# VHH binders against c4kar8: the designs that were tried, part 163

Target 1, 263 residues: c4kar8
Amino acid sequence: MAELSTPSPASPAPLDGGRGDELEKFTLRGARQILQLLQDLITHRGLITAHTGGGHSFMTAVLKVDEERGRVVLDPSPDPQANRRALAAPRLTCVTQLDGIRIQFPLVGLGEGQDKGRPALFAPLPAEMLRLQRREFYRLQVPLAHELSCLLKAEDLARKPVEVSARVIDIGAGGVAVVVPTGAAEFVIGGTLPACRLALPDGEPIELDLEVRNLNRQTQRNGTEQLRVGLRFAALPRAADTRIQRYIFKTERALNAKARGGL
Below, E stands for the ipSAE of ESMFold2; O stands for the ipSAE of OpenDDE; V2 stands for 0.75 times the mean of E and O plus 0.25 times the DockQ between their complexes.

## First folded at step 11 (VHH)

Design r57 (framework vhh_7pa5_2)
Fold by ESMFold2-Fast, scan of step 11:
Structure r57 (fold): chain B 263 residues (1-263), chain A 125 residues (1-125)
Amino acid sequence: as target 1 above (263 residues)
Amino acid sequence: QVQLVESGGGMVQPGGSLRLSCAASGFTFSSYAMSWVRRAPGKGPEWVSSISGSGGDTSYADSVKGRFTISRDNAKNTLYLQMNSLKPEDTALYYCAKESDFYGDDIYDSPFDYWGQGTQVTVSS
């Protein structure tokens, strides 16, 4: 990911069936709980990224919760085009953080008007909100010194099998992001890469199946092109899951200890 | 844990200057891009400026180009925003925001995963 000049919309990924079932246990549907969580976002001045579809998003925040009218009141974007996209969208997907907890919720039926004489966006209260601990969605930025790599079993541009050693740039409970030279292999979103090998520090490489979830082409300062590939773990064995989680925990702990104790 | 604490806001007349600071802790500061975001009365959050982890690349919203300068001191884990030629339209609560270390798979991406409580800047004539 390059440095952000403005909030860039992320392309929405469809819910994985297995992931969707897992996320159900983190879904809030009680009206009181939803009202309280929205009020907490107001209290903590939560910055919300609202995805309008088609790769577009804008920043907003909850101005107030109108319990009597069953509505949430939101800041409009300072960009009129973003507001037009939001009003035209059949649904917004809103994401934010609250004390290291990821909060996500849909808004349907967005309208515009005024709140105390100022422009505002209005929507019915969401029927559900997703609440995930950071560690359940966290991705560790892999230190370059660790030289973490993943040997990918992929296909080249002619659909012939090829092995590509890719540098792992981030890792989480659900997957890794890797970088490969442009043209080293062909990747298709939704495609499966079987029997790949993830090399963690200490121990034998972990053999695992990976699903391609996203692709981002990047040009480096020296003019070299690289492809950033987001890969999901498919059916990760318990022992492999434990090793990956331990690596993430130990590395995050070491990085946090250094940040707290040093300049 | 991750903490971002802004300071340096205040009241200033149009044409004046202010320097904002953000003290970061709980993460490897030099490994993340950092941004300033502002929220004005009657307007939603507006991205102001970003700087890469190394400090080599900077970017600015059109409304502040030529007037604001973002910088960082990685040895001190501190982000700065030098604001010159301030206008009444710059009146807002200014937040320090950390680049998200989450890249959406089955969950939508957000450019920021942490931000501070903000520091108030008021420009009045």
Scores: ipSAE 0.489, ipTM 0.804, lowest interface PAE 2.0, mean pLDDT 82

Design r58 (framework vhh_7pa5_2)
Fold by ESMFold2-Fast, scan of step 11:
Structure r58 (fold): chain B 263 residues (1-263), chain A 125 residues (1-125)
Amino acid sequence: as target 1 above (263 residues)
Amino acid sequence: QVQLVESGGGMVQPGGSLRLSCAASGFTFSSYAMSWVRRAPGKGPEWVSYISGSGGDTSYADSVKGRFTISRDNAKNTLYLQMNSLKPEDTALYYCAKESDFYGDDIYDSPFDYWGQGTQVTVSS
């Protein structure tokens, strides 16, 4: 290594993105456990998505864990602008998967330098890491042919009521993910969208309250930006829960049959 | 259990061609978009190419446009990457990656939830 850049200032933040104490039992805080998990990411060649804020992210991987210096060494992005955003960010939120287990952790104090003569990013070891079983967050990818939609009751930037028909791209026991054009409505994480209408292929639309949990900006192939919105079922009647679970089950069965049939 | 197994890598001279394959199991292959991602010495993982679940939509990184073609055979649960006019800069470990299930209960998400061990492509004279 020739020269290391100055680490970014420390800026601790909640690991779980606002899920609170319900995820505490899945949070690793022991130094030995954290070191072992980071080594597992190296062994399994874990692809990590590092979120730098403002809807920006890049792919990275752990190159090594420097236990003596208390730091992780990461691949830089091939995009210099992504590296500049990462170095300027108060923290990175890193997300990956190992054998169906979701792993999430913060990195604070990111710097740049070299490892064995090659460019690298480095940060102090995280103080905590989240480990969640994937089955608890299972989502069915909705076939386009189903034309599943959700009519969202939201507000625009001027706080005027607006209705947005959003395409449902995935659905689970706890919520849906939808796609809306950028600027169609203002979404606030933790905000509630009342009396939305979820249209399933069988029967009348389901009226339900949705809580905004996640916002991801995506660029379409044609260059148009779209917003992916993760929505949690805030209050779900038993009949609605049954219909949603039945839809998920029936669709999974049909897709499994189609995959085995070679259609 | 989800498994992705890449094959077809090897050594080739500049201007040569290789076809990579990825055998998928443990999930409904046709329901998920798939991508190819590569990792080269001194560079982080780079997204290379994308294909929708139906195969109707594809996209490519600017560095490979016109040279690489992504395709899939949903009847065989197999993803392909046809690589033509290979350059030394294409030397990398190539992974196939499965589109992530969205969780809807977190502010952050990842585009991929599973990937394979990779297949090595070396372009040298």
Scores: ipSAE 0.492, ipTM 0.815, lowest interface PAE 2.3, mean pLDDT 82

Design r59 (framework vhh_7pa5_2)
Fold by ESMFold2-Fast, scan of step 11:
Structure r59 (fold): chain B 263 residues (1-263), chain A 125 residues (1-125)
Amino acid sequence: as target 1 above (263 residues)
Amino acid sequence: QVQLVESGGGMVQPGGSLRLSCAASGFTFSSYAMHWVRRAPGKGPEWVSTISGSGGDTSYADSVKGRFTISRDNAKNTLYLQMNSLKPEDTALYYCAKESDFYGDDIYDSPFDYWGQGTQVTVSS
């Protein structure tokens, strides 16, 4: 193989992030509920990202649910290497979305075969599926009129402390995404920015610690280059969490009312 | 809230052309990369093309390079895919997909967080 020239969107390298007791209340274990959710993924043509470990993943979809044999039938990847990795993996972690609800489930014991004369992957039905309501992973796109900003305490190229006022473009329960002019500061994934200040309407700025999670370079329509930084709330006081959730709720309701034409 | 509605699919003969459109609403369109993904009968989903939020950067699957052109109109919140020199192998349901809103590696993630119902493209003689 001279090169891999059939590119697929790369999934970010997954962590084991926040599982265990925290996620138990969102876990479905009823056989009929699992069957119904898988059938809903078929009906809504759900695109599934299947993580095979080691930072590798591929796109798939549920072809059918075989209730008699207790199996799900999946589309194989068009990339034969991805299929070989999947079959060799002890477990797949499958991630998708249905009507704004994040769906995640494991598959163990993957095999290959045919469905209606076409190549297919088979696995036993998952014993559990995670359903995370929109509110747990919801991100509000911040209206430009709100001029929401976050003062970041970061470092420049020489590791000298620098303060950068960044525009907040989206906000959720777990963090914010901000835009920063290219070169304004250096960010490293996994790095912590202590004592940053999030300016919300109606109150004093919220002081909080942020962890850098992702970095995306963007070119604006006018040719201006900027860096989009994804930031997780590393430590969030209850009062701050309440204020952030209140802002999200009120802004979403106001946007919904605006979209309805005030009728 | 987020809605993506594809249109422009249909039946066409080999060598023909089609232009797909995707109307986006419920998010700041210009702030997100957008993607076209297709799913052929009996095959898994295949990424086709990506365009950056500004429209300044594009990328294509090798199978469509030189034949397809992705573009966007941020003033209209619309994504396009111009498909030329269509082949029978291009027969598929074509989805418009939005770049994932994520904070990194907290939980296993997808490159896309929303997609439309798709528009069917059939290339036959």
Scores: ipSAE 0.484, ipTM 0.808, lowest interface PAE 2.1, mean pLDDT 81

Design r6 (framework vhh_7pa5_2; at its last look DockQ between E and O 0.42; V2 from the best seeds 0.00; counts 0 for: pae E 2.9 > 2)
Fold by ESMFold2, look of step 13:
Structure r6 (fold): chain B 263 residues (1-263), chain A 125 residues (1-125)
Amino acid sequence: as target 1 above (263 residues)
Amino acid sequence: QVQLVESGGGMVQPGGSLRLSCAASGFTFSSYAMSWVRRAPGKGPEWVSTISGSGGDTSYADSVKGRFTISRDNAKNTLYLQMNSLKPEDTALYYCAKESDFYADDIYDSPFDYWGQGTQVTVSS
C-alpha cells in the first residue's frame, strides 16, 4: 500500500553556498535535465547528505522519480529524530557527488508517506540543481616550497589603502584561501579587493579582483594571531583561469611524480 | 578515473562471518579515509565504519562495535570489513566510500565523493 503525503512547497530558494552568483553558470533549470540527473543518482545508487539546518544532516538516497506527480522519493533516515528535523525544515539542501561531479539541490515541501509498503520521504522535484565538475570545486593544498603569495590591495581600519602580501594555502578554480597576520588589514565579508596580484611560480603575477567570502581567526601555538581569508575570484579572465588550472594540474602531477621517482 | 569495486558478500546464517573487500584504483589510496556504508531494505544509507588513510585510526557505528573490524592494505589498494557474529539486521547492500577532497568555504559538506556498486550481504536462517 503506497502511503503518500502531498508536499506543500514554498517558493524555491536559489542554491546558496556563499557563491550563488558565481555558480549560476553551473545551475541546471531544465526539467528534462533535472529528471535525467536525478535518474543518474538512482542508477549509480548515490549517497546523499541532506542538510536540515543548524549543522544537522543525515544520509539519504533517491529511491525514484515520480514524474507523473512531479515528485522525488527519498529514503527516510533510520534515526527518527533526523526524520523529524527533515520534515520540520523549510528547506532540505541535498549534496552528493556523481563520478566526481558535485551535485547540490534544494528540496522544499518535504512530506512523509509510503512507497511500495516501505516508509519514504517525498518532495516536489527541485526547480534547479547545481552541477560542478572537479575543476570547479577542487582546491589544491599549495606546497610550502612554492611560496605562493597574493598581494592584496586592501584597506586599514581608517579605510586607507594598504598592501598585504598573503601566503596562499589553497587554490582552486573559484578562488584562494590566504593567511595574513591579524590586524594587517580590514576584511569585510562581501567586500571586494580590486587589482590584487597572484604570484604563480612559473610566470608573471596575475592581476585579478577578489571578493572576501569568509574570515577565520587563528591563534598559533606560539601565540601569533592570524586570519584565514577565503577569497573568490571576481570576473576571472579566461587567460587567468587557464594559467591557474595549468598550475593546479602541473603541481598535482609533479607531486605524484616525486612520490614515484623517490624510489 | 576513480573506481571502487566491492566483493565478498553472500548469504550466511545468523552468527556467521563474512569478509568484504574493496579494490580501489584511480587515486592515491593511502591519502584518503575510507568508509563502509550500508543500505538495508526499507531504510536509508547508514554509516558503518571509517578508517584513516594510514590505517591508524578507526571508528564504528554503535550497532556494529565489537563485531566488525575495518582494515586496509595500502600496498594492495584494498579496504576490508571483517564482519563477525552477523545478525539479520546486518542484511544490506554494503558500499565502499572514499572521503571527499577538501572544498574550502563550503558550508554544505558531502563526506563522500566516490563509492562502488556495493556487495550484498544477506543474513538469514
Scores: ipSAE 0.420, ipTM 0.784, lowest interface PAE 2.9, mean pLDDT 82
Fold by ESMFold2-Fast, scan of step 11:
Structure r6 (fold): chain B 263 residues (1-263), chain A 125 residues (1-125)
Amino acid sequence: as target 1 above (263 residues)
Amino acid sequence: QVQLVESGGGMVQPGGSLRLSCAASGFTFSSYAMSWVRRAPGKGPEWVSTISGSGGDTSYADSVKGRFTISRDNAKNTLYLQMNSLKPEDTALYYCAKESDFYADDIYDSPFDYWGQGTQVTVSS
């Protein structure tokens, strides 16, 4: 068989997480830029959340960048189980921020050892790093008074089509989070909900495709249970993107004015 | 612009006490849970304590329960950590951290989106 490439720890997987092509313009691949950004994380003593898969993560920080050996040196977790999970993981996905800029990068080929007599984790320098501006990751908490809703096209437990009007609790450039009553529909992470309708206050509902990214069951103080669903905009037309951004900025400004006694 | 500035660290003998402060600006302080995280060489970052936005709920790492008290003054946008009965193993850089705004569509999130430069606590005889 002709095999174009075999994925390996030395060939890092892309930082796509379901947003591959959309994130490419924010991806740093220059060795000099990557080294500088890692040094900036050291200088600012950046806290890094390292995701090891299976819903597990731990906190770390960059101790040192070894340019000569092409390696990054990291603090181990105080939790031995977290370190064992990290060493067993095929890849860590590291997330941090620097002055309001979200930074994300993969590490593959993690090992353990010592740095100046202290325990440390070692990995080859990442081949790529994401730098995302606030607008790409910021989420506006939607005021209850706006009664913002999204009509979802989903399936019930019997896989029969069902339409659910879900309340939008937050919204960003990349998607929305909604809440639905437990049992209203079944959602599968990675599944696509086609032709959903997002109702913004000004104008006609926006028709868009949504991808299910996460699910969280929450119990409210009154004992009622609700399902929180994270939804990504699969392919957003420019006109829809403009309307969503306009709503976010307008609402944020109104909330800031209210906080300053503008009401 | 979100800014978190820690203060109150220093050198103290075992059994001593210190009070850390964190001055917050650039966000609605009372709407977010706040945490203290510490980092010692070779041990990595360790979560220490969290307080809810209202101050009604607190939680602590097992290593500090009964010795440390987290509190906040929402009128002054300030977070505190009262540290009593300090031990050599409490030696670390202490960070103030803000609860993350990141939700829902990203499977790779962080519990914190902002933190300060830290304040150094050294416990030695």
Scores: ipSAE 0.527, ipTM 0.824, lowest interface PAE 2.0, mean pLDDT 82
Fold by OpenDDE, look of step 13:
Structure r6 (fold): chain B 263 residues (1-263), chain A 125 residues (1-125)
Amino acid sequence: as target 1 above (263 residues)
Amino acid sequence: QVQLVESGGGMVQPGGSLRLSCAASGFTFSSYAMSWVRRAPGKGPEWVSTISGSGGDTSYADSVKGRFTISRDNAKNTLYLQMNSLKPEDTALYYCAKESDFYADDIYDSPFDYWGQGTQVTVSS
């Protein structure tokens, strides 16, 4: 009777947001740490966005941690369709924040059931949780008075090279968010924009490669649609990094001083 | 430090009204959209309403349209939810939630970065 070696549950895919090794230092893999963080989410009534893929997500919360069974219990969506998508998804990517710290963790093996007579979702405990400290990934809202811009080298619908001047709305050590006019260019998440130019107030523009990480279409009050593009610094020279950090620090200090009535 | 403190919850009969408040501090209140989210027992969080930073734009879940009104006083750093014609189905813990200032450096995001502890609303005869 050949003992069918129960295939070791495939290690959940790493939280690879494309940042590879850079995120490793922020990734918790210790069982105790994971349990504590999940408990903290319960205590703080964390609102969690669970991404099911295909651009779909729903809000959930951790109801409890079942240590004995090694599982997390989640609130189901009030939308039955969202629950169906969740159960069909090979992986949920859960995102939330606690005290200004971004938390991200995968759940695999989702099932439905009841907890204390109430509908619930169940999943094995995450193998890892990403905890991004605000200090490491802080995004400075760019003051309107600074008018930071980024010249994006992109492509249009016809794959013709175009240059788009985009307003920078926030900046951090890891990237920028920009606003571009709708239809100015086509962006693909995961795509690289080479040899872009970030304009800072302190000197010549910085040439850098940018990776598209997110796209968000927003309708402005005036009815105009704007595209927000999240861009990661794909390749940043050390000198450029220093300049960006200096700008962020200086600007933040100035804003804080102003807020305190010092300016 | 960002703080959101909800108040105004309580017990009310069906058809009654409540006004929720959320006191905000620790950030430029007018620069962010604010939302109400509710969580009922056995149900996950449900979006209720959103108002833009300026207050010029509002949106509502279908379940509350025509009954609830979101508003804000930016001078007081306060968010409001006027709830009329309350139904038993509106029973939930109501959260005030701040729009995330994390603008899209990752594919996976959360719409909110801060929320309060919530205020309990119970609609019962």
Scores: ipSAE 0.807, ipTM 0.925, lowest interface PAE 0.6, mean pLDDT 86
ESMFold2 (binder alone), look of step 13: mean pLDDT 80; pTM 0.797

Design r60 (framework vhh_7pa5_2)
Fold by ESMFold2-Fast, scan of step 11:
Parts: sequence; C-alpha cells; structure tokens
Structure r60 (fold): chain B 263 residues (1-263), chain A 125 residues (1-125)
Amino acid sequence: as target 1 above (263 residues)
Amino acid sequence: QVQLVESGGGMVQPGGSLRLSCAASGFTFSSYAMGWVRRAPGKGPEWVSTISGSGGDTSYADSVKGRFTISRDNAKNTLYLQMNSLKPEDTALYYCAKESDFYGDDIYDSPFDYWGQGTQVTVSS
C-alpha cells in the first residue's frame, strides 16, 4: 500500500489537505502578493469563513495586516465557543471571494489579544494563498433528462469489489456529485475509486480516477434514503477535460437560452 | 459574472418591520442555496439565515428565530428577508450571499462564496 508522508513540524501545512501539485498553478507564495491580496480583502470588506476542523466554522474578516511583525489580525466570532475552537485548532482554513475569484489560505499559530482596545485574533501571515477562478470550480446542476451516470468501482462492507451505477447530480471542472442508494457501497473520505466510467450523452464513457471528498445522507420525498457523494477528479486527461467542459458549456448555454426565451 | 444587489434597508424604530430583497444574476439561481449575513458596527460578521435552492429548507440564527423569515422567488431570481419586531441589536449592514460553487471537501463546501455590497439597516428611536 502507498506510504503516507508526514510533514515535518517546521513545514507549512498543505493548503487543501494534500492536493499540492494539482493546485500549485493557483497558489501564491510571494510575500508581497500575499500582503496585497490581504489588503484588498480589507479594502473590499471581504467576508471570510474560517474552518476550524470537525465540521466547525465561523465568519470573520481581516482587520489589518501587520507587515513589520508578519501577522494578520482577524475579527473574533461573536460566539465564544467558536473562538475557543479556533484557538485550539492546529490550523484554520480561511475561504473568501474577491471580484469573482475564490481565495483560500491557511492560518497556523492563532492567538488572541486586542486591536485598538477590541478583542482580536492574531496569526502569522500565511505562507501561501490559493486563488481560483470561477471556471475552475463552477458546478452545473445536471438536468434529469440527460440521465448522466457514473459507474463507480468501489468496495462493499466486506472490502469486496463492487460496481455501482450512480446518477450524476452536478458536475464541474474539478469533479462530480453523485447519488447512490444507502448501503450500495462503502465510501471513505480521502479514498480513491480507480477506473470509474463517466457516461456523457455524446461518445464513449470517460475512464477516470475519483477521490471521495464528502458524504451527505438525503431523504427523498418518497421516504427512500440515498447518499450524496462528492468526488474529485484525481487526474483528468486533456481529452476528457475538453469533453467535460464542452458538456458543461453546452448545457449551461441551453439552460440560459430556455430562461431568456420563457420556454 | 455573478451579481448580487441588495435593497430594502433603511431606518426603522424598535418593533418595526423591513423587507430586504436581493436581485441575483450570472448563475442558475434555483440550483444554489442563498443566505443573509450581517455585520454590526464594531462586531465581526454574523450568519443570519439560509434557504435551500428549492426553498424547501430554511435555517436561522438563534438571535433572529421567530422574527425573521427568509424566502425566495426562483422565477424572479430574487431572495428576500422579512424582518419583524426589529431590535436595536439588529442594526447592521446586511449582505446577500450565494452558496459556494465548490464541492467535494470541507474547504470547497464552505457555505458561501459570493456576497453583495450590502444594505444598511438601522434600528433606533
């Protein structure tokens, strides 16, 4: 089995849980660029969601950037428990947007104090910031009439290989969300499903590797339970990427035309 | 290009009512949950309410439950917040927010990725 690398204590935490190489082209590491982007967030009063782990998050904003001390100052949460969780967390993952661009950055070594006599949270400047254009993360809700499906190669409860045909409910440049009946297979967050087959309306199925990112249980109107599975494209050949983008573009265009035409 | 334009703010006395509106464009409105977030003077931002894309599910911050009602009109691409029994503590800039386009992990599944410029609500005598 693959060896899991453990980062050294002095190494920066991975920006997005270890997807470093795939997101490197979107990563800012220049100190001046990072300072400017944080200042732009202040100027535009950017709202930030700070994730503290375990499914917990709170809303914050950058109050100021202290270049001389190499730190950022954040608004604390109105909820004291959220602030306690933040201070206890080994890492915060901060997510915001600026002019249609998604911005993400880690904060490590969070402390508390005061800014201009008011409570504040402090952290060293992030060593990296992720900047993603809308097209890199846009998700299209798949029309039911398209009957988009993905044949998943997974394991059952006994770790025996099983194939599950899953309905694709949304699709983007980075992945798909599918729905499967509860109990059809076992999914582990971070697990890889190799050689799955995505069936687009036009042409042969696309063979691709998918990484499980999230799991949500849903109850349908008829009372039947289903599992929504978020799946990331682990690696996507250029030809497959082109076909997926074409499908997304054509479908979005058709939906926009229908909305404008009153059909 | 995603655009969110808030309106309906203003000055009102305690116990009064206001209805906020948010006109959305540049995305398939019915496919996304929408929410309201507020920022009061000297305080950090506070989540107020969320509504699912279909309008079938709503949730509220404890501070506004029973007083505020979130709704949407998918035919008009418009989000609403009906604010009743307003209190001085409700004084804030109110932002319309769009559900994140990311999916697949905790980072990308953040509640919101887009906000409007905000509309000011002032509750004073």
Scores: ipSAE 0.035, ipTM 0.522, lowest interface PAE 6.9, mean pLDDT 80

Design r61 (framework vhh_7pa5_2)
Fold by ESMFold2-Fast, scan of step 11:
Structure r61 (fold): chain B 263 residues (1-263), chain A 125 residues (1-125)
Amino acid sequence: as target 1 above (263 residues)
Amino acid sequence: QVQLVESGGGMVQPGGSLRLSCAASGFTFSSYAMSWVRRAPGKGPEWVSTISGSGGDTYYADSVKGRFTISRDNAKNTLYLQMNSLKPEDTALYYCAKESDFYGDDIYDSPFDYWGQGTQVTVSS
């Protein structure tokens, strides 16, 4: 079995990490689509967090899109040091929200000047913009106390059907990560596990087809090996999707309420 | 659907006062910190103040500390900003912003996931 790099089950799945093929379907490359999205950010007075590297960022907003010159015009930071870092950076990574949709895009070749007599930052229009529903990138770490499980329909070493009850360690809109003992079943990346059953606290188990996306072998401190399996929802009925999202939202809310300190 | 609607802006003389309000809907208001952010002509967005979900903790930008007071009424799903001793440099569009429950990439995260259209505050003689 191949050991593959996967997003850490202890962390939210990274937007820019380990799933380039998946991100392509959310990437806008058409000039008209990019212009429309930037205009929507202007219309909705969107707040943008611009990351300049080295852990530094500042807030900005799009002032206007200059279609004829192929440029975006941005607010400078009120902090002169942040503007200096931005101008020195080889690229900005800009992140914003529009109606629950995460928007991310790069800016390269940042310059400074004036727009209508006021300080402004200028950059060429981005060649691409990433547009993701929150649900496509977020993964809930499943609390151990919830005892979430998924009954997998797989094959053993002799290619005989076997059922494995696997502990769900994280869950998102696109799938789950589970843990099974090494050798309990054989998994093939790209293979489909039909008619698996996902147990959620509220209601009947959800019957669904799962596609194996990644495998990661882990050795416990006691020498016992376990296999972490990343599974994609191959087909998900609307009612099942709603229940999964409701569980994620409700659990995340409860965890946020408990974990909150100062801000 | 999450909505944040600001009100209470207007024109005022230096030294005057205004009280801003933000009506929130579509989420469990008391579970999230709320912030005020302002955007001045020729300057980008500047964080002004944050209040914890319970209302127990408040934080202020140095430029407004001692003059502005943030508060919330969780029963009414409303955030407030009491602005006293207003100065010309307080002239800006004031946004109500919700704490992000978005995690994404830990390098490229955003502190806010929703904000309103803003309410204009103009301080001039």
Scores: ipSAE 0.473, ipTM 0.805, lowest interface PAE 2.3, mean pLDDT 81

Design r62 (framework vhh_7pa5_2)
Fold by ESMFold2-Fast, scan of step 11:
Structure r62 (fold): chain B 263 residues (1-263), chain A 125 residues (1-125)
Amino acid sequence: as target 1 above (263 residues)
Amino acid sequence: QVQLVESGGGMVQPGGSLRLSCAASGFTFSSYAMSWVRRAPGKGPEWVSTISGSGGDTFYADSVKGRFTISRDNAKNTLYLQMNSLKPEDTALYYCAKESDFYGDDIYDSPFDYWGQGTQVTVSS
């Protein structure tokens, strides 16, 4: 179909094996922690997308954790073909959410049977579970090629208005970090910079108020000093918030594609 | 704190109608897509419908197209599902689900981060 609208919400993508080392710090391997998290998914009625490979997935849920037998009980798909794909798969990659935390875990050795007279899928308890925090605190490292900039409206040492073009080095839902030339302006932690202009691709600069959160003087490898300024978005207009989040999403996807040797 | 509270379920005869509501709080409602997901007795969860944050785009599962209508009132922070021509196979617990705060990429591409307790819909003769 040539239409731009999606017929269903996007399925969660399985974890990329090339990022395993970076995700180790978010991986739970304790049997007690795994059991507790699975029980929390049952208690909060966690909806799970189970990826069977080849772009196939189905929606399921944990019905029960059998701690004595070391297994989980899952709702089978209403589609028999999806269940056959799941049973034939070397592993399922299960993805779910709990209170703004993304949870992912593999299931290996899937079987079918009955639980209390109803069809069910069974699998040994996962040996590991991944627990990732919300993206609202994520910061994208801005590619140098994007030449992202923010025009800051600040004051010089004589308290006269000055405009400083700063390079944006990272950006998130809550703010940006910028690099400014040493001595270009005076910054005070907790101070506000009104009517600054953030230049994003695909549109006119976004006018916004920024609060100075931190200051860090850095010496580069070549001995040059620069000032890194952490800036918080003060009450973003909804349209600005949407544009910033879309930029972050699109850029992250492009970087992920490049990291996999795509392009 | 995000809260989603569903209501409007009940018992109805085949061919009947019900209107489900979901009262949302604790987040900027209009900034997020919202979905309805159902779980029938003895079956896994099935996605039913999604509406974009602005209400400009709607999507439906093939099983409900032409019978169900998703809508929202951003001024009231409320999501709706108008269910017409109900069939016995529509019997399920219906959940209101919020679009994930995670971005759509291979690690964080997640459909939902919060959902409610559900409201029961029973279609029987």
Scores: ipSAE 0.000, ipTM 0.262, lowest interface PAE 11.8, mean pLDDT 77

